# VH-VL binders against RecQ-mediated genome instability protein 1 (rmi1): the designs that were tried, part 24

Target 1, 235 residues: RecQ-mediated genome instability protein 1 (rmi1), of Schizosaccharomyces pombe (q10160)
Amino acid sequence: MNQTTTLSTELTELGVRVQNRWLQSLLDYLAKKHSTGANTTPQLVMQYLVASDIRESTTSEGAAPYIVSEQHNVRIENTMLLQIVRVREIGISIVNQLEYLNDLEELKKLKGQKVIRLVHDESGDEEQNDDDGLTEAQDAVQKGSELKKMCRLILEDSNGQRFWGLERKPIKGIQLSTKLGTKLLVKNVLVRRGVLMLDPNNTTILGGSIEEWDKDYFPKRLIEELKGELSKTKA
Short names: E, the ipSAE of ESMFold2; O, the ipSAE of ESMFold2 at other seeds; V2, 0.75 times the mean of E and O plus 0.25 times the DockQ between their complexes.

## First folded at step 8 (VH-VL)

Design k9 (from k5 with heavy chain D100E; framework fv_axatilimab; at its last look DockQ between E and O 0.84; V2 from the best seeds 0.66)
Fold by ESMFold2, look of step 8:
Structure k9 (fold): chain C 235 residues (1-235), chain A 123 residues (1-123), chain B 107 residues (1-107)
Amino acid sequence: as target 1 above (235 residues)
Amino acid sequence: EVTLKESGPALVKPTQTLTLTCTFSGFSLSTYGVGVGWIRQPPGKALEWLANIYWDDDKYYNPSLKNRLTISKDTSKNQVVLTMTNMDPVDTATYYCAREYYGSRGWEAFDIWGQGTMVTVSS
Amino acid sequence: DIQMTQSPSSLSASVGDRVTITCLASQDISNYLAWYQQKPGKAPKLLIYAASSLQSGVPSRFSGSGSGTDYTLTISSLQPEDFATYYCQQYDSYPYTFGGGTKVEIK
């Protein structure tokens, strides 16, 4: 049993189905760069895999078994490896998200140079319209925390099929600042109206990113994308 | 945005030790597949590779200069330091640091370069 | 050490010309070859890695080809911004080595 076959088997036990060509290329690189005595482990391969584009690094055995957008009330029992293309907060209005992102960027800029503030804090503001997200946005700015209510994801499988995933319950690590190309393992997920119904029980965040997608994205390019989306909803 | 910037003295006397610092942002040397290298270019001449350091602290030196070179990193400061002993006028060059990355598209050679710093070796 | 020989050392060309630059390695480098563009007073810029892979943001008029010891950079239709010096570099074996450069000038 050669190293490639052993590693592929071990990775499959972790829920990842690696392209042999991609694995061989990685092993060649590691052989040229590793000091003597290092043994390549599945954990080391995973570090490179989470930084990869799964369209090149993984096989269709970890992809969606059908066209997801055409399905309703079906369950995908198999484990899929997916990568995040986009994250959108849908429980908070785009206007309040833009205010949050602009305020955070201004605060971080000023915090690094000079902090002079007039603070008027009205603790205990009553939430009157949670579908707008104004209270959540104001609270996140005041506390310097991540803005989060309910995210919808654009996900991509190893075949390049893109589909929606909806966060039914908060999944720690999924927010507007989540890196593009983050890898997820999704197992036993319900598909409703062409959308994966995600929750902490069916979703495992492996991490990673695709540098080409993620460089200089959050928050600057996200702000520009949200402005464009707001313009289209007003048209 | 991924950037690198070289810093150090512009003038060095013969026999002195040169210390150059590469400060970078937008990536970390704790990231698997990341390395930083140093390359120099004498005025009007070709590029010459000096040394590399990688995420796992592996280090490689140009054999023609190995006795004179030391490379190290401080991952928490996003810095790589090159030290070169016994400087000579022939070492007058622009010194660059650059990133080497094995990323989503494989092994990309030196994909991002600093602007370079000119080091003159003379009395 | 792997010696990298570029030819020509300089050439003159007009906008719109097809330009070909050759790089010869003294031994097989298994396609671990990069091409860089350098303008006066500037740092090198990566164009091509792995012999033929186009770096992100590089115009498609640039292409790389070759294998073994013989490699070629081609600019299919030269543009005003392409007048520069071009370097090949092998990264198959330490020490990494560069070609002597090819200066592309206005005819």
Scores: ipSAE 0.562, ipTM 0.780, lowest interface PAE 1.8, mean pLDDT 87
Fold by ESMFold2 at other seeds, look of step 8:
Structure k9 (fold): chain C 235 residues (1-235), chain A 123 residues (1-123), chain B 107 residues (1-107)
Amino acid sequence: as target 1 above (235 residues)
Amino acid sequence: EVTLKESGPALVKPTQTLTLTCTFSGFSLSTYGVGVGWIRQPPGKALEWLANIYWDDDKYYNPSLKNRLTISKDTSKNQVVLTMTNMDPVDTATYYCAREYYGSRGWEAFDIWGQGTMVTVSS
Amino acid sequence: DIQMTQSPSSLSASVGDRVTITCLASQDISNYLAWYQQKPGKAPKLLIYAASSLQSGVPSRFSGSGSGTDYTLTISSLQPEDFATYYCQQYDSYPYTFGGGTKVEIK
């Protein structure tokens, strides 16, 4: 029918139920500030949506249907649109995570510096493996991989309800460096003891972030948060 | 942290062309909803908007400056450049670049400003 | 061009006072109105966008209101750090235009 109704229908087919006021505000901005505003596509709208706060941009039809923390052994049938508030690795000690994050920051500084006085031992070298029991953190830094076993997420729906999600199986794109405010579609998810049981079959990563949450977060503010969590367990 | 910084000459002579560079960090002009604008302020006077450039390379200019302005970007260097021709002593001002963003909270005005650079036009 | 008329041009106030600054647009700007604070020698700082939305990190004593052509910035209890010049700006239509400013001085 009209542009707003057509776009909303197309977005709903992608699993996203937008608030009419949010969509109208975006269309007004695009029409006023860009030469292509009258030719707005669902793909363009999605680019702004994944950068939005879904509490403002989406309707409660994509939210959890009840208070998740009070549920035991139930399945949420419908598709929910959620945003990641926090990511925590729970299969690796906080001390080892701090070592990994600090090593990653030191590696970044080293690549930004001249290393003319470092000894290069590349002539005729045999590469040695460290078989002396490196920590998981040291191994990840040396391999250039993310430090990951099992993440627990704080998730938020369009109504502002926050609840836990636990990776039952690793989901690619979920790690300590995942941007805060990343959008997820979650469907047919089992809730156990108030926690969403996530896996690659029930979770789709749409991407995005919320700039106010994510700015300067990884890794420096994450390090500070983990230090605070560690010191609290010692009290 | 999101920052912008203006650079260019502190002194130009009348009729010369002014070139100012805005270098920014913590965001990219390839990000949807991002723009950078230039605003000037003569000493003791109000602010005057000059030009905007957006992520999609759309550009807008203050028509009161009679096509003296050119704005461009280099997304790979995180830079925006303003060129202003035929400088006159009345153009003496502090020149600011600032970010405009349509993000998680919707359409914001200029949410982050550079520190400004003073440009004096004198013989 | 949309003219922004800001009043008063200056005012004197004491710490703790309630301060109100008004901005009149020559036509409807659909709440696309921003308020900035500027201290001497410093860049402007965004306080309010979209007429009434408080920018992150701005104290809650600042508030914005209004619609259509009439807009107001209110400081509920003036603090020493609030002595500055305040500007409104419309961003509804090009060219963007600013008000003439309101200088808030210590009495």
Scores: ipSAE 0.642, ipTM 0.829, lowest interface PAE 1.7, mean pLDDT 88
ESMFold2 (binder alone), look of step 8: mean pLDDT 93; pTM 0.950

Design q7 (from q1 with heavy chain H104R E107K; framework fv_roconkibart; at its last look DockQ between E and O 0.79; V2 from the best seeds 0.62)
Fold by ESMFold2 at other seeds, look of step 8:
Structure q7 (fold): chain C 235 residues (1-235), chain A 122 residues (1-122), chain B 112 residues (1-112)
Amino acid sequence: as target 1 above (235 residues)
Amino acid sequence: QVQLVQSGAEVKKPGASVKVSCKASGYTFTSYDMNWMRQAPGQGLEWMGWINPYSGDTTYADKFQGRVTFTLDTSISTAYMELSRLRSDDTAVYYCAREYYGSRGWKAFDIWGQGTLVTVSS
Amino acid sequence: DVVMTQSPLSLPVTLGQPASISCRSSQSLVYSSGNTYLHWYLQKPGQSPQLLIYEVSNRDSGVPDRFSGSGSGTDFTLKISRVEAEDVGVYYCMQGTHYPYTFGQGTKLEIK
């Protein structure tokens, strides 16, 4: 057994089905960069894989076994490797989400002034945050937390099939700021009305992103997309 | 935006040293090797070496071995190139550039700094 | 060191016409199991180099499909199917297979 076969086998045990030519090309690059011939581990390969587009780096064996959007009450027991195309918060109004994102953007613009304001504000604001009737958005910004209730995802498999995933229970690391192209392992998931029913027990976040998708997206492009979605629901 | 911003132009005398900075923004600094190139006036490009910002490992082109040192300050996402015992033929624009391994292979230098002119004159 | 030889060094082209640049390496650029680390850069007037083509034939993100790369072993070609005014600058091939990495001398593309 050679190194490529051993690594491929180890990754497959985690549900990650790498393209052999992708892996061999990566191993050649790593051997060149490590002038002393450092050993390549599955962990190192995973670092490159989570930064990749799985349509190029993985095989169909880790993809959905059928057209997901056409299924109801089907369980996919095998492990799938998926990448996040979009994240949407659906348990909080779009207006409140826009308020949250705009407040974050204002905070970034005032970074230098933030130190001065924090010194002056800490004397009294903590006691009245909840009693002031703050929106969920305002409360999240003041607490420094993510605005989160329930996310719906657009997911993509190695074949480029896209489908919905709904967060049944909060999955830590899934929020509006989650990077586009984040990799997930999804195992033993129920499909209802064409939607994967996600929870922390069937979903593992591997991390990563696709730089081309995520560049300049959060929060500015997300704000524009949400404003467009709000116009459709009002019309 | 993903970008590399370098320090300003330098004028040096022969025998001195110069230290050029390269500040990264818009990406995870420690995930990608940093390369250094130079370009003498009216001439082509010359590779000087690279540094891995995670491990600190370096490779220097033989021509510069013993005169060049690459260092990092990861807390401010900044790489440095120091060239010592300067000669007049070290007059050049010095560039930093990020290596990137994409989904279809090694892109080499996908993002470059704006360049830093170092003039060595007696 | 691996010598990279470009031709032509000066390339005047009429707008809308094709252009072709040759790059020859003094050694094979194929690494181990088949990767060929031959890349193409464009340095527009007054700018830093920018990546066009990586590993012989792959276009970088945002590079128009009028640019194409080909070749193998020691002989490589960059083609521009229809030259536009924005294509003016100096084109460099670079090899990353052997240390030190080396560049060609450059091909200056001009509109005539």
Scores: ipSAE 0.597, ipTM 0.821, lowest interface PAE 1.8, mean pLDDT 87
Fold by ESMFold2, look of step 8:
Structure q7 (fold): chain C 235 residues (1-235), chain A 122 residues (1-122), chain B 112 residues (1-112)
Amino acid sequence: as target 1 above (235 residues)
Amino acid sequence: QVQLVQSGAEVKKPGASVKVSCKASGYTFTSYDMNWMRQAPGQGLEWMGWINPYSGDTTYADKFQGRVTFTLDTSISTAYMELSRLRSDDTAVYYCAREYYGSRGWKAFDIWGQGTLVTVSS
Amino acid sequence: DVVMTQSPLSLPVTLGQPASISCRSSQSLVYSSGNTYLHWYLQKPGQSPQLLIYEVSNRDSGVPDRFSGSGSGTDFTLKISRVEAEDVGVYYCMQGTHYPYTFGQGTKLEIK
């Protein structure tokens, strides 16, 4: 068997069905950058895959088998590869979420505003300087990061179909700060009223992101999106 | 925001060396090769080589082999290009650029620094 | 070294009209399993180059679909279906198949 077929088979065993042209293109690039030949592993390919847009890198065999939004009380037994488009916390008020996110934004501004000053000639050990503003922001961020209840996700499959997923039980790694484009394997998931019912038993987080989606998103652009959503409900 | 910020313009005399810095922000510095190009005034672009910020491996265009050195400081996400034994025909704008492999293939240089003018005269 | 030859070197275009830029390489740009590492950049006045098209025909994120790339082997074309004022600048093709990577000499696009 050639390398492409072997790797494709190994990746399929991991629940991922790559497009042949995508894999061949990647192998060609890796060979070009590598001045000496080395065998590519499925783990190396996965590094590139989780950073990719699965609409370009994977086949429809890992996609949803039907239009999810039109289904009720069906179970998708096969494994799907999905990417996260958006994350929303629905168990905590938007106002409380905005408070947390604004505190995080303030913390980032305070770190960016620090000025390196010449240390006095008295170069002994200095007491740890608690910057009251910075310490208060850090405390608020830490408290807010513990206020997770339940997330709803916008998910996308390799065909570009987007649908909702609801976190029915806490899944480690799913939170407001989860990177956009994070890859998930979802197996044996119940669909109710067009929504995938996610839990730790049917969801595996592969990681990754889509850089174009995620750059400058958390917390800055998320704050703006949530403010917009709050304004609409106030009408 | 994903960006590359280069050090400021420099004026050098023939025979000197110059070291241009390129600081990356908004992405994982070690995940993407850094390329260096230059552009003489009123002229086209010339590739000088790349460095892999994870492994430290380098490739230099033959024209610059022996005069150029790429280095890194990964703790501050910064790449450096040093060009030695400068000549008047080394007067150019020097660019760093991130190499990116995207979902539909190799994008080559998707993000460029603002450029650093190096003038070699007198 | 692979020589990249662009034509024309100067391209005055009436606003709203199409434009076409040719790029020819001295060697095939097809790499081992079929990838063709031919890319297009735009350098607007006073700016750094920016990626337009990668691997012959793929538009970079945010590039308008009025830009298209085509070609194979040694002959490549960048087309702009309707030139806008923001398109002014110097267009470069670049090959990444062979070391050293090489650029075309540039095509300066101007509005008449």
Scores: ipSAE 0.531, ipTM 0.762, lowest interface PAE 1.8, mean pLDDT 86
ESMFold2 (binder alone), look of step 8: mean pLDDT 92; pTM 0.946

## First folded at step 9 (VH-VL)

Design g20 (framework fv_greziprubart; at its last look DockQ between E and O 0.43; V2 from the best seeds 0.00; counts 0 for: pae O 4.0 > 2)
Fold by ESMFold2 at other seeds, look of step 9:
Structure g20 (fold): chain C 235 residues (1-235), chain A 124 residues (1-124), chain B 112 residues (1-112)
Amino acid sequence: as target 1 above (235 residues)
Amino acid sequence: EMQLVESGGGLVQPGGSLRLSCAASGFTFSSYDMQWVRQAPGKGPEWVGWIDSKAYGYTTQYAASVKGRFTISRDDSKNSVYLQMNSLKTEDTAVYYCAREYYGSRGWEAFDIWGQGVLVTVSS
Amino acid sequence: DIVMTQSPLSLPVTPGEPASISCRSSQSLVYSSGNTYIDWYLQKPGQSPQLLIYEVSNRDSGVPDRFSGSGSGTDFTLKISRVEAEDVGVYFCMQGTHYPYTFGQGTKLEIK
């Protein structure tokens, strides 16, 4: 009957449990701006939701059902809505990652642009033979592709609980350049030693970001964070 | 750092035209409605108009005082919003601001980022 | 259009003392949802406006808790519990409930 109730129900069917107050405020905003009598769709609401901090915009029904770090060999059957706090490549040395990121910064200076975006890289041409002796980092920069083997994520639910996620198979859209605050739907995920075991079959990327987290992050602040991690290990 | 920078202000005679530009940086410009607000000397701000994001077809709306004379446009590839002012009147004299309309996690936060403003003086 | 009327228009204040600024709308600012959309801005000398309070009473991030907003219907108040030197400038209310958005005429707060 009520537009808010209908939308909330439709969003719940997509795995997203919105706060009623947040949704009502959004609907007020959108109604004031639309000159046409078009109705707000769940897809439009999702655009705003993925740009939000889910600790404010969603309810705990979409959060982890328990303290994840204390669990082993359990399967979370329900759909969780999570946001990415950090992405780390753990299958490639930090030194090689820093080489890659510094090369991206150098390329940016040559083009006069602040950031080189590697999101939406689908280079799959088999004709690209790497017989020129380039390092793995140099080859990725030349091809305009991501430097990637296996990512580990820090994830956060609507209650602010943070836990690890390990990418067991490559998930398209998860790489060093993935925006902080990117939203994920995770369903039927196995928890091993307190870590979510992620793969393309249990993870859906909704996109988005949290503006305060992501501004000026990739690659400059990521470089600083990786340098700090490397120095701490060697000190 | 999120920033808006206006340019193109100056002195113009009544009946003349002027084009203001506003360049955005530090946020995903294409996702937000952009606003023009003006403030005559010694007075409170007055809303001039807005332009929607691409998702809503770049629709515009204008205050009655400027409708038919002013046109708002944007170029998302340049992270810029523009105000074309035609048939200028002395009452259009003001500092012109561009602003971002922000809808955040806790609700509508109106205009959270303003440019520094540019003075438009309409006088002989 | 909704007229927003501020009072006082000039507010000299002794440092450390409270200040109160009133804003009255010509029409109720309660939207059909029940939400009320009124904001407060501070424009410091030589600067552009900055957001202080949104949706009646919510402080923007980084705004000290000595600032508070209240009110309902057509009558709204911004209070500063203890004025500091950095608080000088012109304060504006703005309603966002009814299109077009409209501002108050401003209240100039000065240290005596």
Scores: ipSAE 0.331, ipTM 0.665, lowest interface PAE 4.0, mean pLDDT 85
Fold by ESMFold2, look of step 9:
Structure g20 (fold): chain C 235 residues (1-235), chain A 124 residues (1-124), chain B 112 residues (1-112)
Amino acid sequence: as target 1 above (235 residues)
Amino acid sequence: EMQLVESGGGLVQPGGSLRLSCAASGFTFSSYDMQWVRQAPGKGPEWVGWIDSKAYGYTTQYAASVKGRFTISRDDSKNSVYLQMNSLKTEDTAVYYCAREYYGSRGWEAFDIWGQGVLVTVSS
Amino acid sequence: DIVMTQSPLSLPVTPGEPASISCRSSQSLVYSSGNTYIDWYLQKPGQSPQLLIYEVSNRDSGVPDRFSGSGSGTDFTLKISRVEAEDVGVYFCMQGTHYPYTFGQGTKLEIK
């Protein structure tokens, strides 16, 4: 039976270099769960792989070929599978980011109490405000959209090497709320000053997360981390 | 904050029916298999059954003691799993828990999240 | 159905001392490729079960490293290197290798 070899080949065609021991453990789990040994597709394996830690689930063949932080003006033509460790917005001040995130947290609390407040305010007045001077952060909260100009990422490969990625052009799915451990395929990426230059043409978002990293992170722990970063710049 | 909350328990006569609900929050509910486990007074837990995610077509498995009488279903749009209990017997008296089955970053982590439980009493 | 037999059923222990709980299955819990699906849960007084150890020896997130699991085949052990007051409750092993999933009858750990 060549199921493991077939799946590994199919996953490699998708840009993923799966670790054989990890794949075998997953296949055992899936077979045990269903008892029938149902045919497992690469798409089903990918659902578990994007939730995994790629340091355990993938091989170094999908990792960076060298120490990225030591490189300048080189191109990595190979496809790499990477996971997002952190996301930071660098085109908007930390203070404005904190305002946005605090407003989101308060909005979430208010939605949980909306029935009580609606009954209380049913006869209340609506005040109309015609001011055009809203900040980009206030505009994003009002529109229910994500605050974004340019993100910098901390990325990790299958060897546990961590390096920076800079969003050179907007990539849909990369924002402050992007889940920690989100998987990316990166191909033909330019490295400048030890940083991957990311754009929509060289980056594919596979999704997923590492639940242990992402648990209770956005927005509460992100707010705490940003406050700490702001405190360091003032100290 | 990942949480499971059961509801719908109570007192019911033998031969009666009851429907339990379990509401999930704080995780991507539709991606996970959901379990029902019960614990009779003074006894260890007993697995009742589970329901797959959409990827497996919402298939179910049941313990022999409840097969044919209990039905597990889910509604991913409401982040909820349900246990329909028919033809109830006094032996079905227990605290009923829902639980999440997790395949984590390092492998299978069995039932990593449990609800607080809801008491079902089957008595005349 | 796989029978899971725990011993002891009652375990009084002095704080700071070690504790050991055994769990034996009626059949091997090793799946065809070598994986062994046995877990340990703690049910504190008045609470629902919580996962401690999965797949023989792996601690769940947030579980103190004074808890360890070991064993193979049919014989498994949960150890607590230094028992603390918050460790009181009933400990259950569970096998997930074969349906139906089955639990041990429980070990009540209490402070002497």
Scores: ipSAE 0.458, ipTM 0.752, lowest interface PAE 3.3, mean pLDDT 86
ESMFold2 (binder alone), look of step 9: mean pLDDT 89; pTM 0.921

